# VH-VL binders against Putative uncharacterized protein F40H6.5: the designs that were tried, part 3

Target 1, 136 residues: Putative uncharacterized protein F40H6.5, of Caenorhabditis elegans (q09277r678to813)
Amino acid sequence: RMVNFANVMEVGDNITITGHIWQNASESTFNLYVGMDPKYLQSYISIHINMRWATDGIVYNYFWGMWNYQFESYSTRPFSRGLPYVLSVVRGINYYDVYGNGQFIKKFGIIGSVALHQVGAMYGYQQWNIDTVKMN

## First folded at step 13 (VH-VL; from k6 with heavy chain F102W)

Design m1
Fold by OpenDDE, fold request of step 21:
Structure m1 (fold): chain C 136 residues (1-136), chain A 122 residues (1-122), chain B 108 residues (1-108)
Amino acid sequence: as target 1 above (136 residues)
Amino acid sequence: QVTLKESGPTLVKPTQTLTLTCSFSGFSLSTSGVGIGWIRQPPGKALEWLAHIYWDDDKRYNPALKSRLTISKDTSKNQVVLTMTNMDPVDTATYYCAHRLWYDSGYYFDYWGQGTLVTVSS
Amino acid sequence: EIVLTQSPGTLSLSPGERATLSCTASQSVSSYYLHWYQQKPGKAPKLLIYAASSLQSGVPSRFSGSGSGTDYTLTISSLQPEDFATYYCQQHYSTPRTFGQGTKLEIK
């Protein structure tokens, strides 16, 4: 599900999505994009949150034209397949705080110049439902 | 060598539908990252973006003109078609199709057709 | 939509002089989403600078771009006769993609 924000994400803004993880999910992914109308696989990704259900964790990175393994980071995954979830991403001054089901799971440092990370959209895709999207 | 060429009627009556075709060579619209955009320019005025189509058939339209615009592609023919309904004299302009680099995440136009002047007149 | 305002509307200079063209956005735009084009009469626009400061292949080094946020600049260090044309800035940060109204660089 692609959602364009009404405004550029600012410090303190919280993007929260809710839904259900598929029972037989293999991957579930969430991206914040630079720009107000991004193109999947073409636009710059400020933060990439990827759940690979064959493993027990979450992979974080950014994506600006290429995948850079040196910027991969990881966290535990408080979610389970077949169950509802709440994912929140809060914009900091030069980082994102990521929460899952009310638990703090990751502080992701913004890669590169913060000024270039003018985030204006999100995209959740693969094997999970996104029922609600809220920015506050 | 990348080339693009616009074709279609150069004279359209008010309320009629304009159909323009962009024929290109030197690249394939099946290649990931490739896109074709349409831009118009009234005589002596600035450029206005109209629509864009990506390799995966994703489409973007100028919101102000969306209700009148339709963009489509025929990858096998290396063609992109733009239709614009309910034409008006204010739509008189040179219409360009332009290419976007396939390996870059940016949305800019590196190659342009020569443009075709479309005059809307009764 | 994001409005790009270029200044001045017309710039009259002589060959050899330095040209400075301004593009101001109605809201902050990432530099990666701001580009410059050159257009000569009767011709299609030509890409000069992409991502605010990256020189397009084949464009002379006398052209340069800079800026961030809402303010961007195209500079021609030493004008050549072939540089007299209309210049447009363009953004793709948000839809619709928009162009500035243009700056006409004419020979003095």
Scores: ipSAE 0.634, ipTM 0.886, lowest interface PAE 1.0, mean pLDDT 93
Fold by OpenDDE, fold request of step 21:
Structure m1 (fold): chain C 136 residues (1-136), chain A 122 residues (1-122), chain B 108 residues (1-108)
Amino acid sequence: as target 1 above (136 residues)
Amino acid sequence: QVTLKESGPTLVKPTQTLTLTCSFSGFSLSTSGVGIGWIRQPPGKALEWLAHIYWDDDKRYNPALKSRLTISKDTSKNQVVLTMTNMDPVDTATYYCAHRLWYDSGYYFDYWGQGTLVTVSS
Amino acid sequence: EIVLTQSPGTLSLSPGERATLSCTASQSVSSYYLHWYQQKPGKAPKLLIYAASSLQSGVPSRFSGSGSGTDYTLTISSLQPEDFATYYCQQHYSTPRTFGQGTKLEIK
């Protein structure tokens, strides 16, 4: 599900998505994009949150023209396949705080110049439902 | 070498539909990251973006003109077609098609056709 | 939409002089989404700078770009006769993708 924001994400803004993980999910992914009308696989990604359900954790990174394994980071995954989920991403001054099911799971430092990370859209895709999207 | 060329009628009557074809060579619209955009420029005025089509058939339109525009591609013929309905004299302009390529640093129009002047007149 | 305002409308300079062209956005735009083009009469635009400061291949090094947020600048360090043309900035941060109204660089 692609959502273009009405305004650029600012410090303190919280994007929360809810839904269900598919019972037989292989991957579930969430991106925050730079820009207000992104193109999948083309636009720059400020934070990439990827769940490969063959593993036990979450992979974080960004994407600015190329994938760089040096910038990969990880966290535990409080979600389970077949169950409801709540994912929240809060914009900090130079980081994102990521919450899963009410639990703090990751502080992701924004990579590169923060001034470039003018986030204006999100995209959740692969094997999970996104029922609600809220920005506050 | 990348080349693009616009073709179509140069004179259109009001209320008629304009159909322009962009024929290109030196690249394929099946290549990931490739796109083609249409931009117009009234005589002596600034540039206006009209529409864009990506390699995966994703399409973007100028919201102000969306109801009148249709963009499509024929990858096998290396062609992109733009249709614009209900033409008006205000739509008189040079119409360009341009190649857009995504690199590490951006997404921009790096090659342009020579443009074709379309005059809308009774 | 994001409105790009270029200044000045017309810039009159002599060969060898430094040219500074401004592009101001109605709202903040990531530098990766701001580009500059050159257009000569009767010709199609030519890409000069992409991502605010990256020089397009084949473009002389006397051209440079800078800026962030709402303010961007195109600079020509030492004007050559072939540099006198109209210059446009362009953004693709949001839809519609928009161009500035242009700055005409003419010979003084």
Scores: ipSAE 0.605, ipTM 0.880, lowest interface PAE 1.0, mean pLDDT 93
Fold by OpenDDE, look of step 13:
Structure m1 (fold): chain C 136 residues (1-136), chain A 122 residues (1-122), chain B 108 residues (1-108)
Amino acid sequence: as target 1 above (136 residues)
Amino acid sequence: QVTLKESGPTLVKPTQTLTLTCSFSGFSLSTSGVGIGWIRQPPGKALEWLAHIYWDDDKRYNPALKSRLTISKDTSKNQVVLTMTNMDPVDTATYYCAHRLWYDSGYYFDYWGQGTLVTVSS
Amino acid sequence: EIVLTQSPGTLSLSPGERATLSCTASQSVSSYYLHWYQQKPGKAPKLLIYAASSLQSGVPSRFSGSGSGTDYTLTISSLQPEDFATYYCQQHYSTPRTFGQGTKLEIK
């Protein structure tokens, strides 16, 4: 589901998402969008978190009108199909830290201007449930 | 070549409903990333965005006018229709429809119709 | 809503001069979502610059855009007679999409 924030994430802000991964999930994806009222597939994505369950990890990237392979990165996946999850994104000075089930899994360094990565919305989709979204 | 043209009444009485049609060519509203927006401009004043419809029928409205606006599309006819209820003299303006397309570098209004002046008067 | 304030309201210059138009947003806006349009009397707006600094196809290179955060600028390096018009900045960072009030560039 798409969730618009009241304000863009600032340093110190933490978005926490809870839910569960589908038992037979093939893919689970989470995007953090630049801007306050994004459109799926029509807005810039500062943080892309893509779980392809045929693999063992998580794919990360940016979307600036297109996916850029040069910015593609990977991590282990601390999540399991059929189980609950906690996903957290913390805004730092020039980065976003991603945590999964309490474990640090990825740091998104802000490329270029910070203004180009002002996250104001999120969208989780494909085969997982999002039960709660909190911003602290 | 992309072209858009607005059509509809040029004179509307207060409280009546305005129906404007945007007829376009050179592109299809079935193409992913394509959208049509309506923007109006009172004489001698600034531009005001009214509504937008995407290829996937997602619709966006100016919150200030949402209760009065309805946007729809007929992809087969290459038309987008905007209705605005309870017209008031303050709504007198040139109404534009504009093509908006998502590119790798952005999403913006790259082609505009010539606009149609709608006067609201008793 | 995000308010875009353009300055000056009117800019009087002569052909050949450099024009600098300002657009200030009430809050920080990503440059991806900031665009500039030119409008001549009785005509529809014409896209000039998209994503703050990208020149629209067919637009002369004397036009350029820059800025970030809350402050954006449209620059015309050497004014031509056909450049005298009203210029608007526009954002779609948040809903509603909004335009500046415009800067009228008139011939001195």
Scores: ipSAE 0.644, ipTM 0.885, lowest interface PAE 0.8, mean pLDDT 92
Fold by ESMFold2, look of step 15:
Structure m1 (fold): chain C 136 residues (1-136), chain A 122 residues (1-122), chain B 108 residues (1-108)
Amino acid sequence: as target 1 above (136 residues)
Amino acid sequence: QVTLKESGPTLVKPTQTLTLTCSFSGFSLSTSGVGIGWIRQPPGKALEWLAHIYWDDDKRYNPALKSRLTISKDTSKNQVVLTMTNMDPVDTATYYCAHRLWYDSGYYFDYWGQGTLVTVSS
Amino acid sequence: EIVLTQSPGTLSLSPGERATLSCTASQSVSSYYLHWYQQKPGKAPKLLIYAASSLQSGVPSRFSGSGSGTDYTLTISSLQPEDFATYYCQQHYSTPRTFGQGTKLEIK
């Protein structure tokens, strides 16, 4: 599910998605994209949040024309297959705070120049439903 | 290795529908992230973006022209087709197809066809 | 729609001189989606600079790009005969993708 924002995401803005994890999920992914009309694999990703259900965690990265596997980082996952979820991402001055089901799970540092992370859309995909999307 | 070539009529009468084909090689439109766009340039004037189609059949159109444009693909033939209805002399231009791709190893590719001049006149 | 306005419309210079070409966006864009193209008569545009400042493969180092927000610049440090062409900036930060009207760089 792609959602284009009306305005660039600003410091203090909170995007919250809700939905349900598939019983048979293998991956579930959420990206914040730079640009107001981005396209998967054509556009830059400010934060990439990837749930790999074969493991017990969440993988984080960014995409600036290539993946940076050296920057790849991890957190625990408060979500379970077959259950509802709430994922929130709060833009800070040079980071994102990520919350799962109301629990803080990751502070993800914005790589490079913060001014270049002009986020204008989100894309959530793979094996989860995205039922609601809200931004402040 | 990567090539794109535009084909179609070079002369069209006002009110007719233009159909252009972009034939390409060296990549597949079934590959995730791949897209092909159409851009035109009237003689002596600026470039104007028309439309894009992506590997997943997502289609993006210039809003000023979207009621007149249809883009489609045939992945098995390595072709993308653009149709533009109700042609007018102002639509006389060189029409290009183009392909842009980030390669996972950090490459940036930008490839254009040679262009085809389409004249709209009596 | 984001309008890209290029200045000057025509720039007349001699080989060996420094060229400075301006591109101004009607609203702020991410520099990652701002590109420069070179076009010679009868040929397709060629990508020169992508993401405002990155040189495309095979582009001579005399070309450079800079800028952010609304203001972008293409610089050619020492003009060669083959550099006399029309230059376009292009954005795909927002739909529609747009090009500037071009700057024609001519031999004085």
Scores: ipSAE 0.080, ipTM 0.706, lowest interface PAE 5.6, mean pLDDT 88
Fold by ESMFold2, fold request of step 21:
Structure m1 (fold): chain C 136 residues (1-136), chain A 122 residues (1-122), chain B 108 residues (1-108)
Amino acid sequence: as target 1 above (136 residues)
Amino acid sequence: QVTLKESGPTLVKPTQTLTLTCSFSGFSLSTSGVGIGWIRQPPGKALEWLAHIYWDDDKRYNPALKSRLTISKDTSKNQVVLTMTNMDPVDTATYYCAHRLWYDSGYYFDYWGQGTLVTVSS
Amino acid sequence: EIVLTQSPGTLSLSPGERATLSCTASQSVSSYYLHWYQQKPGKAPKLLIYAASSLQSGVPSRFSGSGSGTDYTLTISSLQPEDFATYYCQQHYSTPRTFGQGTKLEIK
């Protein structure tokens, strides 16, 4: 599910998605994209949040022409297969604060020049439903 | 090794529908991340983007022309087709298809066909 | 729609001189979606610079790009005969994708 924002995400803005994890999920992914009309696999990703359900954590990365597989970041995961979830991402000055089911789980640093991270869309995909998307 | 070639009529009468085909080789439209676009250039004027189609059948259109444009693909034939309705003399231009690729490996590729001039008679 | 305005419209220079071509966007764009093309008469455009400053493979090092926000620049440090062409900036930060109107670089 791709959602284009009405406004560029600013410091203090909080994007919250809700839904449920598939009972048989293998992967679930949420991306914040730079640009107002991005395309999956063709656009820059400011923060990539990937749940690999065979493991106990969340993998974080970014895409800036290539993935940085050597320096992936990790956090614990408060979500479970077959259950509902709430994921929130809050834009800081040069970072994102990530919350899962109301718990703070990760501070993710923004790569490069902060001014270049004009985030205009989100894309959530793979084995979860996204029922609600809200930015305030 | 990557090639694209535009084909279709070079002369069209006003009000007719133009159909252009982009035939390509050296890559597959079934490959994730692949997209093909159409761009036109009136003689002596700037380039104008028309439409794009992606491997997952996502389609993007220039809003100013969207009501007149249809883009589609045939993955088995390595072809992308653009249809533009209600042609007018102002639509006289060279039409290009183009392929831009940005892969996880960090390689950036940008390939264009040679273009085909379409003249709308008056 | 994001309008890209190029300046000057025509730039007349001699071989060996430095060329500076300007592209101004009507609103801020992420530089990663700003590109430069060269087009010679009767030919398709050729990508020179992608993501504002990254040199495309096979493009001579005398070409360079810079800029951010609304203001972008293409520089050719020492003009060669083959560099006399029309140059376009292009963005796909927002729909529609747009091109500037071009700067014609011609021999003086």
Scores: ipSAE 0.134, ipTM 0.725, lowest interface PAE 5.2, mean pLDDT 88

Design m1
Fold by ESMFold2, fold request of step 21:
Structure m1 (fold): chain C 136 residues (1-136), chain A 122 residues (1-122), chain B 108 residues (1-108)
Amino acid sequence: as target 1 above (136 residues)
Amino acid sequence: QVTLKESGPTLVKPTQTLTLTCSFSGFSLSTSGVGIGWIRQPPGKALEWLAHIYWDDDKRYNPALKSRLTISKDTSKNQVVLTMTNMDPVDTATYYCAHRLWYDSGYYFDYWGQGTLVTVSS
Amino acid sequence: EIVLTQSPGTLSLSPGERATLSCTASQSVSSYYLHWYQQKPGKAPKLLIYAASSLQSGVPSRFSGSGSGTDYTLTISSLQPEDFATYYCQQHYSTPRTFGQGTKLEIK
């Protein structure tokens, strides 16, 4: 599910998505994109949140024309296959705070020049559904 | 080595439909992230983006021209086709196909065909 | 639609001089999606600078780009005969992708 924002994401903004994880999920992914007309693998990703359901965690990265495997980072995952979830991502001055089901799970540092991370869209895809999207 | 080449008629009559083919080599349109676009340039004027098509069949059109444009791909033939209906003399331009790619090392590459001049005249 | 306005329309300079070309966007864009192209007569455009300031491979170091928000600049520090061409800025921050109207750099 792609959602284009009316305005770029500001410091203090909180994007919250809800839905449920598929019973047979193998991957579930959430990206925040720089720009107002993004395309996967063509556009810059400020934070990439990837749930690999064969493992016990969440993988975090960014995309600046390539993935940076040396700087992949991880957190535990409070979500379960077949159950509802709440994922929140809060924009800080040079980081994102990530919450799962109300629990803080990761602080992810924004790479490079923070001023260039003009986030204009989100894209959630793969084996979960997204029922609601809210930005405060 | 990446190459792109535009082909199609160089002269069309007003109201006719233009069909242009971009034939390419050195990459596959089945590869994730790959896309091909069409851009035109009237003589002495600025470049104007027309449309893009991506490996996953996602299609993006210039809203000003969307009702007249159709873009499609044939991955097995390494071709992308642009159709533009109801041609008018104002559509006289050089038409380019172009391909942009991030390589595995993060290099940004932008490849263009040589362009084909299409004249719309009675 | 984001309009890119380039100035000047024509710039007449001699070899060895410094050229400064301006591109102004009608609204703020991420500089990551602002690019500069060079076009010589009868040829397709050639990418010079991507993401406002990153030099494309094979482009001479006399070319540089800068800017953010709405205002972007292409600079050529010491003009060579092969630099006399038309230059376009281009954005794909928002649909439709748009190009500026161009700056023609002419030999005086």
Scores: ipSAE 0.084, ipTM 0.706, lowest interface PAE 5.6, mean pLDDT 88
Fold by OpenDDE, look of step 15:
Structure m1 (fold): chain C 136 residues (1-136), chain A 122 residues (1-122), chain B 108 residues (1-108)
Amino acid sequence: as target 1 above (136 residues)
Amino acid sequence: QVTLKESGPTLVKPTQTLTLTCSFSGFSLSTSGVGIGWIRQPPGKALEWLAHIYWDDDKRYNPALKSRLTISKDTSKNQVVLTMTNMDPVDTATYYCAHRLWYDSGYYFDYWGQGTLVTVSS
Amino acid sequence: EIVLTQSPGTLSLSPGERATLSCTASQSVSSYYLHWYQQKPGKAPKLLIYAASSLQSGVPSRFSGSGSGTDYTLTISSLQPEDFATYYCQQHYSTPRTFGQGTKLEIK
């Protein structure tokens, strides 16, 4: 599900996303997009979160229209298939802190100009459902 | 290699519906990343984006004109159709269809049709 | 919507001179979503610069683009006779996709 924000994330904004992951998922992905009107798989992605359920971790990356393995990283996966989840994204001055089910999972340092890094949408796919999105 | 051509009526009466067809060659709308947009330009004025359709049938409309616009595609015929209802003289403009392609550096309208002038008049 | 304001409205220069065209956005826009087009009378727009600073294939190197945030610039280092036309900036950062009102580059 593609979700467009009313406004781009500002410093201090906290987005809480709830949903569920399919029980039989093989791969699940969540992206935060730069801009207010992204196209699935055809937009610049500021934050990439990918779970390959054959492994125990999460794959993270940054890319501006092009995948760059230099920015690929990994962490423990706080999510489970067949269960609901809570994903939190907090915008710092030059970073995003991401929490999964209350657990801190990664800090995404903004690459390049902070002024150009304006996240305005999100998308969950590959058996990753988004049910609610709240910003405070 | 890529070519686009707009076709349809050049004269429309007020309140009538305009139907324009974009016929293209050199690419397929079944190719991932491909899209076609419609842009119009009143005589001597700036460009205005109208609508866009992607290879996966995702459609985007100018919010100000959404209620009047419908875009569709026939991949097998290499055609995209735009309909605009309740035409008014203010809608008199040259209407363009344009090709959009995704690259690592972004997406934009890289090829345009020659445009077709549509005059709305009684 | 994001409003793009171009300046000046008309720019009168002579061949060989340097041209500087401005495009100001009503809010910050990622450079990846800002493009420039050239349009000659009776012709369709032609893609000139994409992603603020990338030169479209076939476009002479005298054209260049720069900028970030709300301010973008198109520069022609040494004007050629064929460069006199109207130039538009365009954004697709948010819907609707919008164009500037254009800068007409005319021969002095």
Scores: ipSAE 0.043, ipTM 0.723, lowest interface PAE 4.0, mean pLDDT 87
Fold by ESMFold2, fold request of step 21:
Structure m1 (fold): chain C 136 residues (1-136), chain A 122 residues (1-122), chain B 108 residues (1-108)
Amino acid sequence: as target 1 above (136 residues)
Amino acid sequence: QVTLKESGPTLVKPTQTLTLTCSFSGFSLSTSGVGIGWIRQPPGKALEWLAHIYWDDDKRYNPALKSRLTISKDTSKNQVVLTMTNMDPVDTATYYCAHRLWYDSGYYFDYWGQGTLVTVSS
Amino acid sequence: EIVLTQSPGTLSLSPGERATLSCTASQSVSSYYLHWYQQKPGKAPKLLIYAASSLQSGVPSRFSGSGSGTDYTLTISSLQPEDFATYYCQQHYSTPRTFGQGTKLEIK
């Protein structure tokens, strides 16, 4: 469920994934990684999108060698266990706009110098299926 | 304390297969985030990355050498094994295994073995 | 493949002088994936600076790193006798992981 991009993500690029949430899902996660050959738990994450299905929202963070638990941010969640989903992440100048099932749900600010966020891959994992991935 | 040590033959004939073992202690390769890599250095020359293996059995190879390399692990023995086929005198180098891990505050642990010189000659 | 080109190839200086070592990448990399190593003869490389500018634990404060994009610099503010060694930059932004060819810092 790792997808490496041919080129770094540019301003205006839109990554859209579709699939299905597992009926018994406990957690579902989507990351955009800095670098063109990233490794989970080794590489920096520009935006971390985490659905903990025991709660009512989406948790957002970033990873620069550690998580920043004190500065986590949140949004509402338009997704449900056992149903199809569409998740879109649009790169802005210094932010990401996140859409769920066509609905705008979060503007997430890029932490630190924006020039350092050369995003080269996505990784979606845990209790959801990813059926399609489309960039632009 | 973390330690790594390379072992294997120090002399190999051209066309033979080299098998090197990295034996380590002070960490487990079953721990999430852990990986071990192999790097070589020909005498007097720059370092060249060969391969990495991770806790989840993800394997990464230098594309220039991928057809000749196999990396594997034996978690119960705390060992990682590198096999390199069709050795040539140009492959004469010191071979290192190395381990790097993020720490709780986000900095690296960076540990290397002492290296083993492998000479390829008749 | 990202080629890292270091300059100068050899740098001859005296103790107490300031050393400036350059590393240029063939294409832009994130500084998070650019590292500096020191290697003394007969020994394995030792990490000095990770993520372009972060000082590794146990490394003296006279070492510093800077740069972004394609251009990176290692600086040693006042050379000590133990600093005469070969220095390598390394990237793992893109596969394969690569090292520069090295800068040998030798006593004048």
Scores: ipSAE 0.099, ipTM 0.717, lowest interface PAE 5.4, mean pLDDT 87

